# Designs tried in a protein design chat: VH-VL binders against Probable DNA replication complex GINS protein PSF1 (gins1). Part 22

Target 1, 191 residues: Probable DNA replication complex GINS protein PSF1 (gins1), of Dictyostelium discoideum (Social amoeba) (q54hr6)
Amino acid sequence: MFTKTAIELIKELRGTDSIPHYNDTSIKATIDEMIALYEDLIKTITEHKEQKKEPFYLQHAITFHNSINRDKRCILAYLNERLNRIKEYRWSSGQSLLPDQLKERLSQNEIQFFSEYDKILTEYNSKVGLDLTIDPQPPKELYIEVRVIKELGEVVLNSGCTVNLNLNTTHFLKRSDITNLVKNGSLEHII
Short names: E, the ipSAE of ESMFold2; O, the ipSAE of OpenDDE; V2, 0.75 times the mean of E and O plus 0.25 times the DockQ between their complexes.

## First folded at step 9 (VH-VL; framework fv_namilumab)

Design g5 (from f5 with light chain S53D; at its last look DockQ between E and O 0.29; V2 from the best seeds 0.65)
Fold by ESMFold2, look of step 9:
Structure g5 (fold): chain C 191 residues (1-191), chain A 123 residues (1-123), chain B 107 residues (1-107)
Amino acid sequence: as target 1 above (191 residues)
Amino acid sequence: QVQLVQSGAEVKKPGASVKVSCKAFGYTFTGYYMHWVRQAPGQGLEWVGWIYPNSGGTKYAQKFQGRVTMTRDTSISTAYMELSRLRSDDTAVYYCARQADSYRSSGFYFDYWGQGTMVTVSS
Amino acid sequence: DIQMTQSPSSVSASVGDRVTIACRASQSISNYLNWYQQRPGKAPQLLIYAASDLQSGVPSRFSGSGSGTDFTLTINSLQPEDFATYYCQQYYSYPYTFGGGTKLEIK
C-alpha cells in the first residue's frame, strides 16, 4: 500500500481549523517511501532488461511511477495549504509578529516565508496610505480625512511613503505628513 | 455542550503533592490545547501552563518548572496537573481551560473553563 | 516576563454609566490581548480577543481597543450583571500573563 503516510498528512490539515505543528517526521517518511519506490523501479528495470516489453513489467513500472507522483503531489499540497493558512493569518490578523505558540508550530522555512510575506504587505500598505489588514478603530496618531482638490498623482509624504492623490479622491492620512498640502490648498480637510 | 469537570477540593500539608483532574465532554479532546490557571484567594489569575493532548507536549511557566507535571489520558478525555513540594502560597483555586484558535483570526483564548478545584496547603 | 498593569484597581459606577478600564503591557504585544470577566465565585469568561474582537454571545455594549502596549475595555450603559472583576491577558509571549484585575462595583 503506497502513499499511506502522504495521505495522513492531508488528513491532518483537513481535520483542523488551526495551523497544526509542521509534521517533519511524516514528510521525511514520505520522502523515504519515494526513494524506496524509485530504487525498486530502477532495480526492476535493471533485472528485467530482456523482458522490458512484457505487459507485467510495463504495468509494474507504471504503478511505481504513479505512486511516486502521488506522494510528491501530496507533499506539495500539504506544504502549499500550510503556506495559504500562514498568508490568511497575516492578512486577517493584521499583525507583523507571530505569538510564541504559533511560531513553535512552524518550520524555519515557514517562519521565513511569514517574514517575507509581511514585508511585502507592509510595503504595499505604506504605498497606498492604508493598512488593509489593521483594526478599523481610530489610530493613536492624529489622522485626518482629506479630499484632493488639485491633481497631485504620486506624492511622497513626509514619512517617505508614496500615495496616489488623484483629484476628488478622499484619503485618511497622518496630519503631520500632509500639513503643507492642506495649508497650500492641494488637500481639503473634510471634517 | 462543551464541559470541563474537575476533581474535588484537596487539603494538603506543606511538602506534599496534589494531582487535579479535568475531564472533557462534548468535543474532540485531542484537538485543543488544555491550560491550567490558578487564582489565590482574593487575588488575580496566574497561568501555570498547557498540555496539547494529541502529542502530550507541554509548556510550563518558569515559576512552576520542576514542580509541575501535566499529563493526559486520551482514552477517558482527561487532563491532569500535578504540583509537588507544596507551599502555603500554592493555596489557590486551579482551573483547567480549553484554548480556541484558528488561522482565520489572531485569537488564542480560553473559551471553556472547568469549575475550579480548591487546593489548600496548611500545616 | 511581560508585566500587565491594569488601572484602576477598582471603580464605582451606577447602572447606565460608561466605564473604561486600561491595561498596559511592559513591552509591545501587538494585538495579542484578551479581556475576561469574572463574577464572584465563578470561572472567568471571555469577552474580547485580539484586543477588539467581541466573543459570540457577548453584549455589544462591551468593546475593546488598542495595540502595542496600551489597551482599553469600554462598557457602555452598565447593566447590573456587569458588576464583576475584569482581567486583561496577553498571549504574545510565554509565560502568558494577566493584569491585576479591575473590580467594578455598583454605587
Scores: ipSAE 0.681, ipTM 0.881, lowest interface PAE 1.1, mean pLDDT 85
Fold by OpenDDE, look of step 9:
Structure g5 (fold): chain C 191 residues (1-191), chain A 123 residues (1-123), chain B 107 residues (1-107)
Amino acid sequence: as target 1 above (191 residues)
Amino acid sequence: QVQLVQSGAEVKKPGASVKVSCKAFGYTFTGYYMHWVRQAPGQGLEWVGWIYPNSGGTKYAQKFQGRVTMTRDTSISTAYMELSRLRSDDTAVYYCARQADSYRSSGFYFDYWGQGTMVTVSS
Amino acid sequence: DIQMTQSPSSVSASVGDRVTIACRASQSISNYLNWYQQRPGKAPQLLIYAASDLQSGVPSRFSGSGSGTDFTLTINSLQPEDFATYYCQQYYSYPYTFGGGTKLEIK
C-alpha cells in the first residue's frame, strides 16, 4: 500500500529515544513513490478527461493526491523531529562538538544544521554572559519537592543524609543534593 | 529486567577461531548497539567493536580489523563475536555490553554488561 | 587514538574517606567520558556518564567532574562496597578507549 515506507520511517524514529541513523534509503524510496504517484495522476487526468465525473476516476485521483501529500507530511515530520532532537542534544550536552558515533548517524545537512545552531546558541550565551545549557532555569528555592521516576533504593546524599528513593514516592529534598538525579531523569520536580 | 547472558568459557590453540555469544533479555534487541570489550588477566579494558543489530552494521577497532567478525541473530536476540587467528595475547575475558544513549542525556554509555566469557589461548 | 591516563594506579583508603581519581585524555573529548566500577570477578558497572551525570541506582556519594582533557571521579564517603577498580572511558572518537584503571584498596 501507499505511504508504507514513510510510515515505517516515522515508526523507526518514534521507537527510540536516541538519534538513529539518517535513513536515506527510506527517504529516497518515499520520494520515488511520490514521483510515481504524481506521474500516474497526471497521466490519468490527461488521458481520461471524458471520465472526470466517473466514481473510479475521482477515487483514483483523490487517492493518489492524498497519498502524495501523506508522503510529504511524513517526510517533513521525520526531518523536523530529527532536527528537534539535534537541538535538544545541543542543549542537553552543552557541547559544540559531536562524538564520532553521533556524527555518523547524521546527514551532512544535519551536521551543518548542528554547527549553525551551535553558533547561534554560543553567540546568545555570550551576549547574555551566561551558559544557559548548565542551568536553563535558575533555582528559586533551596528545597524542592520531587517524585521518584526510577527506582533508586537507599541513597546517601551529598549532605550525608540517607533517603529511600523508591519508585513513585515523593520527597522534599535539598536541590544541591538531587540536581544530578533530576538531570538524569531519576527524579522529577513537582511544581 | 535487562540481562545479557554470554556463552561459556573457551580453550583454544593458537591459530584457531573462537565464537562467543551474547543473548539479550528484557529489551528490544534491535534498538541498541551491542559492544564487545575484552580484559586480559590482571589488565584493563579494551574496546573491540560494536554491532547495530537492526541493520547489522559493525565497527571494529583497527587492532582487530581482519580478525574479528560481529554478527547477530535478531530472531533470538543474540549477538556473536568471532575472533580468528588466535594468539596467546588474545587470552582474556570477553564482555558484551549494551550501549544506551538519549538525545536528552547526551551520553553514550554501557549500562548493562554480560557476565563475561573467558577465552584461553594456549599451545 | 585518544589515550586515557588514570592516576593514581592504586590508592589505599579507609571507610569514610574522601577519594579522588583523576583521568586525563591525550586530547579534548568535551564531556564524553564515562566512569565504571569493577569488583573482583565481576563485569564493570556504569557509575557516571557524560562526565558528571550519575547513573540511576548509583549512590550520590559518587560524583564526576571535568571537561576537555581533565576529569575526576570523587567518592565523598567511602563505603566497604566501594573497594574496587575504577575505569574511565571516552566515547568522543573511535576507537573507544579506557583508562588503565585505579584500584581502590582498603587501608
Scores: ipSAE 0.852, ipTM 0.959, lowest interface PAE 0.5, mean pLDDT 92
ESMFold2 (binder alone), look of step 9: mean pLDDT 93; pTM 0.941

Design g6 (from f5 with heavy chain Y52N; at its last look DockQ between E and O 0.48; V2 from the best seeds 0.69)
Fold by OpenDDE, look of step 9:
Structure g6 (fold): chain C 191 residues (1-191), chain A 123 residues (1-123), chain B 107 residues (1-107)
Amino acid sequence: as target 1 above (191 residues)
Amino acid sequence: QVQLVQSGAEVKKPGASVKVSCKAFGYTFTGYYMHWVRQAPGQGLEWVGWINPNSGGTKYAQKFQGRVTMTRDTSISTAYMELSRLRSDDTAVYYCARQADSYRSSGFYFDYWGQGTMVTVSS
Amino acid sequence: DIQMTQSPSSVSASVGDRVTIACRASQSISNYLNWYQQRPGKAPQLLIYAASSLQSGVPSRFSGSGSGTDFTLTINSLQPEDFATYYCQQYYSYPYTFGGGTKLEIK
């Protein structure tokens, strides 16, 4: 079976909640496989023209063609997922700067992508006069119902109100008071 | 339950080497960077470096480059830190610490620590 | 290297007090800062990550704030178990560096 390297590449990425090191080795190996498959495919088509209608050769050609396409799809999926995670990082962190450890995990193109994406987001925030990374969802109502998913105990909110946020309890609170708690995963919105 | 268990206290002479182990329990060892941090008696914390247990890649503080070697054995979920050419100022408690990070939280933090290994360097 | 400076180096307080610990970076580190608590004879424990995110299991009386170069750890109502040494730590640039620590003692 072909495309093993490409499949493992995706599996490695999916197996983590972080942004791992860009796997240039597996990318190159996958590309090399694609090239080899393509060369073989062309050879088959060129040298066996008289047998091109034979089931064995048709299956061979189809298999190699499909394998090349699968490799391509896997690489694109890998790259797309990484970019999505980079975008998500920009939103979640609210920061324009990458820490060294994250920077060293990214390809040069990904670093450039982050920079450009940051510029776009910064410009957009400026235009609307808001920092959307604080609360990307427009508030629909002043008060929201939330469930405590991390034990916080007694908390004094920004409004000065004191509330006991015990695990698995539900509360009806001002959005402005709990935005950060929702963002950091202490509270979840009850729809 | 995540737990990091380190090897016992060591007493070494100047010029010798010490190798401290850190065995990980309760999580996928290769999924998290392992850091080493030391603390001299009565002093603060000092970062030594990290190892990626998956790839074996390492990053050392420049201060320790050439003297420190971090390794791992994935078969037994154990990280090792070896420090050579020991000096008296290397006397410290050495900690291993698991690094957690997520693209959703944007934090790189040490969420679990070993109990520490006291390394004493004396003539 | 990024230098992390904590202030004060030591503070005496009583149970129920509000305590504030400052951490300053020699250059901007965005929000890439963690806070740890270390009790005597124990390993450090994570309190706050990403400057203001409370670690799971940590009491809500702990809070972190700040961005850029100035950061603050606040304990709203000091409890007996809170008497310990606190460290800030940056992870923006290598090498990772810690503040000098703040020892919180009982008055």
Scores: ipSAE 0.860, ipTM 0.961, lowest interface PAE 0.5, mean pLDDT 92
Fold by ESMFold2, look of step 9:
Structure g6 (fold): chain C 191 residues (1-191), chain A 123 residues (1-123), chain B 107 residues (1-107)
Amino acid sequence: as target 1 above (191 residues)
Amino acid sequence: QVQLVQSGAEVKKPGASVKVSCKAFGYTFTGYYMHWVRQAPGQGLEWVGWINPNSGGTKYAQKFQGRVTMTRDTSISTAYMELSRLRSDDTAVYYCARQADSYRSSGFYFDYWGQGTMVTVSS
Amino acid sequence: DIQMTQSPSSVSASVGDRVTIACRASQSISNYLNWYQQRPGKAPQLLIYAASSLQSGVPSRFSGSGSGTDFTLTINSLQPEDFATYYCQQYYSYPYTFGGGTKLEIK
């Protein structure tokens, strides 16, 4: 009776290994149900204010409250799982762009989320000097912050990454890649 | 075993319509988009469009918009492509192809194809 | 529409040879490119997706590379079953488009 549309929303998502089309219709229907349940809860409390301790009245109020919470949790689980799949797609694809078919399946807010997530990954990759989406694991070695003391320009590190080491710029790099540059005085370790 | 079995060859006159069927076996029909791709004799491949068998939603290449209709019957796991106002340059083998995609692999590709249906439009 | 240009249009080679097939997109498509093999009289079969990912069951002598606009399919040691036509296909933007094909023939 209550929460059926919210439960079907979850089932739709769990029934596929894809990112299905954003189900705006069922989300709106679930929100409308929550609003209607809230109005019924308020009416129940208001009309039985002085009889609030009666067991039968309280059971009705509890039922409305639990149904609202279940609807809320289902919507949040649906939206959160979709965001997790979008993040995993960015990670697995390694690409900053969405193909048309996937873009059509996403809400406007989800497209914006992908864009912001992509920005975060791109900025993080430039800071650490590697592409996390090629091998999505935590860095295995210590990273240190260094300042460029001698103009070095474009440098290819032992890991194969290319970094621009312009005078007086700071970088967050693997110590194993730059140990010789720090040792010879081209880079200064910032403590 | 996933298999797509298409209807037999057809010969049509210009101005007629043709409806090609593609019956799916060995998987949940509504779980995968179905594409149609054609190949004129001795030529390359051309994408016609797709249908989402679950919703019935479609997308067509602009070249075919207004002439193509893709439908499905989920009770018999069958997709259909109907092409109207046929002309001689519609002569081709028409393939159905299942789209595989997963957010884990990030690929969008045709993993299974039907055997093809030759449609000949003769004057 | 994104035009996909393949070269060469045909190539003759012997068993054991290395063959390289190029595919160029008219605009950047990131890595959203597939390679298909089509043997005479048969439907196409997927070899590579996402420019470089080898499909399950495809021999390791096939490899793909490239991103953006320029892509390459390489077959290292040709086998008799590899004589077929090869197509690249982009899936970034509608309509999905294929290259013109590269026919690989036995010398």
Scores: ipSAE 0.669, ipTM 0.872, lowest interface PAE 1.2, mean pLDDT 86
ESMFold2 (binder alone), look of step 9: mean pLDDT 92; pTM 0.931

Design g7 (from f5 with heavy chain S105D; at its last look DockQ between E and O 0.27; V2 from the best seeds 0.64)
Fold by OpenDDE, look of step 9:
Structure g7 (fold): chain C 191 residues (1-191), chain A 123 residues (1-123), chain B 107 residues (1-107)
Amino acid sequence: as target 1 above (191 residues)
Amino acid sequence: QVQLVQSGAEVKKPGASVKVSCKAFGYTFTGYYMHWVRQAPGQGLEWVGWIYPNSGGTKYAQKFQGRVTMTRDTSISTAYMELSRLRSDDTAVYYCARQADSYRDSGFYFDYWGQGTMVTVSS
Amino acid sequence: DIQMTQSPSSVSASVGDRVTIACRASQSISNYLNWYQQRPGKAPQLLIYAASSLQSGVPSRFSGSGSGTDFTLTINSLQPEDFATYYCQQYYSYPYTFGGGTKLEIK
């Protein structure tokens, strides 16, 4: 069956919420299949021109052509999804450095991509004077109203202010003091 | 329900080998790294290494290189840790632990642990 | 190897108290740190991952903070079941390493 390897490659990626090891073997196998299909297709077209109107000839050509394109789409989809996950990781982690275990899962090109993406994001953060990985939405107000979703009790904020964050209570607090609490789901912003 | 069940306690002599098993339930065994962590009596936790069940790939702490072998049987969702040339200081509770990670939360953590296997090395 | 140092090694507290445990890495580990709780005779249990993310099912009185080399686990309003040993663990680089542990005892 054509494109089997490519399909399995995508299924492998879809089956996890992590960034699995870059599957170089399946990528190469898929490329090899594409090359083989292409060579066969060219051979067919070249050697059997007199049969170009025959149903089996047309079916063969169409099948091989479509299979090559399918393989291409699968590889591109796989690569694109991995890059998207790498980008998402950069945003979610807020870190410029990768842990060793993640690095060993990435291809060299992906590591380079992460580095370049990190530079772009870092530069942008510097230009705007914010760390967007903390709060991806632009702050509209210095103080925000929040509801306590998880019982935290007495908490000392970054400002040094002590507040009792009891379940279902509402507070008007400085955004910078509660950004982490909102991010971890302890507080909910009341719009 | 995720559960890791380890083999029973072992008593070994110095120089011998021990093989501890860890059977996984309630999740796709091949999709998660399995780590081994040990704890000597009254001491802290020490990382031994991990195995990735899908590929069989392993990584060991340098301290155990040459003495530890991690394997798996995917047909029965079981991971194994074998430690050879046992010494008295290898006496510890050995834990298997599942590692979870997500690109969405950037965490690599041991979310489920076995009950532990006590390995005693004594002459 | 990255050395993880916890302080204090032992702390006595009462029910309802606020407890803070520190963990320091010998080098920057970004936010790649987990916190575990181990009760006597039991396996460790995950509390916090990625320095500040609360594991599902863990009470909200537990919180983690820090980045780089200095990290903190905070327990607000200590409960009887919280008396245990706590460990920090880095996963930035191999080998993974744990702190020496902090034993939380009843006062």
Scores: ipSAE 0.861, ipTM 0.961, lowest interface PAE 0.5, mean pLDDT 92
Fold by ESMFold2, look of step 9:
Structure g7 (fold): chain C 191 residues (1-191), chain A 123 residues (1-123), chain B 107 residues (1-107)
Amino acid sequence: as target 1 above (191 residues)
Amino acid sequence: QVQLVQSGAEVKKPGASVKVSCKAFGYTFTGYYMHWVRQAPGQGLEWVGWIYPNSGGTKYAQKFQGRVTMTRDTSISTAYMELSRLRSDDTAVYYCARQADSYRDSGFYFDYWGQGTMVTVSS
Amino acid sequence: DIQMTQSPSSVSASVGDRVTIACRASQSISNYLNWYQQRPGKAPQLLIYAASSLQSGVPSRFSGSGSGTDFTLTINSLQPEDFATYYCQQYYSYPYTFGGGTKLEIK
C-alpha cells in the first residue's frame, strides 16, 4: 500500500476550501515510508546481486524508485497548494496579521513564509506608489466612552434617533451629541 | 439546506452537569468548525469554545476551561457540549454555530446557528 | 481577553432613519470583526464580516466600516424588519468576544 498516506494528504486538502491544520504526522509518515522503501531496495539489490538476475532486480529498483518519487511529488504538491492558499488569503484579507485560529493551523515555516510574502507585497505597493487614501474608510468622528451617572431615559441625538441612557450603562457616543450632559455630570467620561 | 438542530430544554440543580447536542444536516459535518455560544436571559452573547469534528480538537474560553467538554460523533453528524459543576449564573440559552471560512476571503464567521437550548440552573 | 464595547446600548428610531452603532475593541483587532443581528426569540444571523464585507443576501442598506479598534455598523433608511439587537464580535484572538449589544427599537 505504497503512497497511500501521501495520496490521502492530497485528498484531504482538495476536499476543503479552507486552510486545514498542517498535517505534520502524515508528512512524517510519508517521509518514513520513503526511507523504508529506499532501505528495502538497497537490501534487496545487495542480497540478490549474487543470483545474477540483473533484469529482475532492475525492475524492482524502478518500481521502488517510482513509489519514492510519487511520495515526493505528493508532499511537494501538498506544500505548494498550502502556500498558494496562504498567498491568496493575504491578497483577499489585505491584512499583515493572521487571526489566532488560522495561525495555529500553519507550520512555523508557513508563518515565516506569510511574513516574508507580506514584506515583499508591502515593498512592491510602496514602489508603485499605491495610494490607499482613496479606499473607503469611515468618517473619523470624535467618540468618547461614557457611563450614565444619572438616569436620563430616552435622549434624542442630533441624528433624530433616541438612545436609552439608563443608570450605570456605558455608551460610546459622539462627543458633540453629549457635551452638555458630561459637563453637567449626568455622564462620566471613561478613559 | 444547512440546518443545526439542538436538544430540548434542560432544568438542572446546582452542581449537576448538562450535555447539549447539536445535530448537523445538509453539509459535510467534519469539514467545519462548530462553535458554542451562550446567552443569559436578557443579556448578550458569550463564546464558550469550538470543536473541529474532523480531528476532535477543541478550544475553550479560559472562563470555561476545566468545566466544559466538547465532543462529537461523526457517524451521526452530532456535536456535544457538556458543562459540569453548574451554577445559577450558567442559566442561559446555549447555541451551536457553524463556522464558515475560506482561503478566498478573510472571514471567519458563524453562518448557521442552531435554534438554541435553554438550560436553567435553579435550587 | 479583548473587550468589545458597543454603544449605545439601545436606540429608539423611526422607519426611514439612519442609525449608526459603534463598537470599540480594547486592543487592535485589524479588520477581524463581524456584525450579527438577533431578532427577538431567534438565533443571531451574520450581517457583516471582515469589518466591511456584506454577507450575501443582506440588504445593501447595511454597511460596516473601521479597522484597528473603532468600528461602525450603519443602517440607512431603516425598515420595519431591522428592529432587533445588533452584536459585534471579534475573531482576531482567543477567546472570541462579543460586544454587549445594541437594541434597536421602534419609536
Scores: ipSAE 0.653, ipTM 0.868, lowest interface PAE 1.3, mean pLDDT 85
ESMFold2 (binder alone), look of step 9: mean pLDDT 92; pTM 0.928

## First folded at step 10 (VH-VL; framework fv_namilumab)

Design k1 (from g1 with heavy chain Y52N; at its last look DockQ between E and O 0.24; V2 from the best seeds 0.59)
Fold by ESMFold2, look of step 10:
Structure k1 (fold): chain C 191 residues (1-191), chain A 123 residues (1-123), chain B 107 residues (1-107)
Amino acid sequence: as target 1 above (191 residues)
Amino acid sequence: QVQLVQSGAEVKKPGASVKVSCKAFGYTFTGYYMHWVRQAPGQGLEWVGWINPNSGGTKYAQKFQGRVTMTRDTSISTAYMELSRLRSDDTAVYYCARQADSYRSSGFYFDYWGQGTMVTVSS
Amino acid sequence: DIQMTQSPSSVSASVGDRVTIACRASQSISNYLNWYQQRPGKAPQLLIYAASYLQSGVPSRFSGSGSGTDFTLTINSLQPEDFATYYCQQYYSYPYTFGGGTKLEIK
């Protein structure tokens, strides 16, 4: 099954309230899958050039393209969620320094991101005479709990990952990903 | 409920080795680092090291480097610490402790401890 | 290694007293410090993390303060169950180190 490794990246984050080690191995494996899918697509197009308008060829090309894009979106969602957790760590700790154990979990780019984020916060705090991280939490994306009212099956979220929205199941999802589904009655917001 | 259950007390001669187990209950074993901390009789606490049960990666205090090996078996949610070339000053209670950390709280702390395993090294 | 020095090594106090325990790091550790309580024959239990935050279920008579090198654990209105040994522990840099402990005894 295409995109299995990419989905497991997201599940790793979902399974913990920490910042786990940067999963370079699974990212590389997902990129390798994307390359293999691309090469298979190009081979298919090249070997069956005269058939490029046939419905089978179009369905094949669309399926491969969508799988590649889903892998890309999952990697980007993984990276973005990690950055969000790094920002939250800076806010909750109120500290400019990272403990050794957390630094070991971050990629080089993520360590640089923390340094730049910290510099911006420190400069802003000095200009306004306040430490913005003393008590208030940074804004978070709003998540809501929903129940599936109409069978939707597999739905691809804006993040590029797939959620199986079976009738009467409940999910905890970003409001921005599902607003239209709640509005059209497919999902019911649980309070 | 989270619980860490350690293997029973051990009596060893100098030069031998000991392997202490720590079985985890009530949480996802691979989601939390496991630390080992020892306490000689009547003395304070001393950090030995940690294992990441997900990857098997370890970090040891330099004092124990070359004598300690930490492993785990994820199929039975169990962490192990093996200490070799035992000396009389290795006599201590050895604790396993789960590290809690959360990006929301920014803390790195030991929220659950095993009951301790007494290791006695004597003539 | 970062040395953690606790003072006093022992303190004798009565129920209802206010007790303070000091912990000093050999270099700045920001606020990356925990406090643990250990009753005789038992494993340690977390009281305070990140210098000042109470662990869930810890009575509000416990408080922590400090940053950098100097840290304090305070127990307001001492109770009989508080007679134990207290340890500070830094988690800023490897190896993680504990203070030598402060034994709180009933007078």
Scores: ipSAE 0.615, ipTM 0.858, lowest interface PAE 1.2, mean pLDDT 85
Fold by OpenDDE, look of step 10:
Structure k1 (fold): chain C 191 residues (1-191), chain A 123 residues (1-123), chain B 107 residues (1-107)
Amino acid sequence: as target 1 above (191 residues)
Amino acid sequence: QVQLVQSGAEVKKPGASVKVSCKAFGYTFTGYYMHWVRQAPGQGLEWVGWINPNSGGTKYAQKFQGRVTMTRDTSISTAYMELSRLRSDDTAVYYCARQADSYRSSGFYFDYWGQGTMVTVSS
Amino acid sequence: DIQMTQSPSSVSASVGDRVTIACRASQSISNYLNWYQQRPGKAPQLLIYAASYLQSGVPSRFSGSGSGTDFTLTINSLQPEDFATYYCQQYYSYPYTFGGGTKLEIK
């Protein structure tokens, strides 16, 4: 009976790999339950101290205490998992901007978190001269040999260099210039 | 395979209402947002709004606020779009479209479309 | 609202040609852009999502590029079935908006 809302909150999140709408209603309901349980706990403890030292008072107190802690753990787990998914989005998508549809699913705090997380990552990428969101493995070389899997024709790279990326041709290019082309399957890294 | 089947063509008078249906096959209906997009004859595409079949939540373009209502019946995997106070400029082919998403690629896209429903508004 | 401008509005080409269609957003939309193909009397079909990712089942002769405000759809070695109208669509902000379309006609 207790912690039902909190459990459902976790189940909702586990039901999808995406980022669902922030469930403020269930969060508030769970907090309200915790407050109510705390009041009951205090009442139980007070009555026990007032010379009503029946064993069931202790059992009830334990139940209320454990239920409060369970609610707390559920809320924290929910929030933590959502933040992890937001971080994952930043890494996987490589985007610094959130589309409205995703933004509307986030709480204000989560939106702020994303912005701050983005700044940190962007700053770090700039410092090291890499985009870590494209390749999670540390690059061993600045230039890599790639094969064109998709005909692209003449392409101007970020460096300003123009190259003809014709199908099945091989090129030795700067990793930072072609990371996006490798990610979208246009180029294949030749090991 | 995934398939969206829409209701037949409609002819309405100005001021009337029209309700178009879109039945989904081949996937979990509640797992994907359903969008509606319309296209006037010889014109481009115009986004109307979306419904979350799971929660029933909706988002409408401001242009249609107050006139459009999107609903769904999960028991029969069917989405509905109702447009009221019809005007001549509402004459268009109305499409339902499933939204898929790839968080890895940051993509929200319409991967499957209904065949379209022609709605004609004429006096 | 974000305005999407396609150019050209129409283009004539021959089978085997390389065709490039441009789409410009009135403001930065990152890579939140899709490309659709619509044949006469048919519903639109997805070609490219997230600016550069090819939809499964779509021929590799189609490719998308760009980010921010400027995007390009390229068709290499045009095939007879490619003669259709193409639309770009942004999903960065509400309302979702489409370009005016580019009609690809046979020369």
Scores: ipSAE 0.812, ipTM 0.952, lowest interface PAE 0.5, mean pLDDT 91
ESMFold2 (binder alone), look of step 10: mean pLDDT 92; pTM 0.932

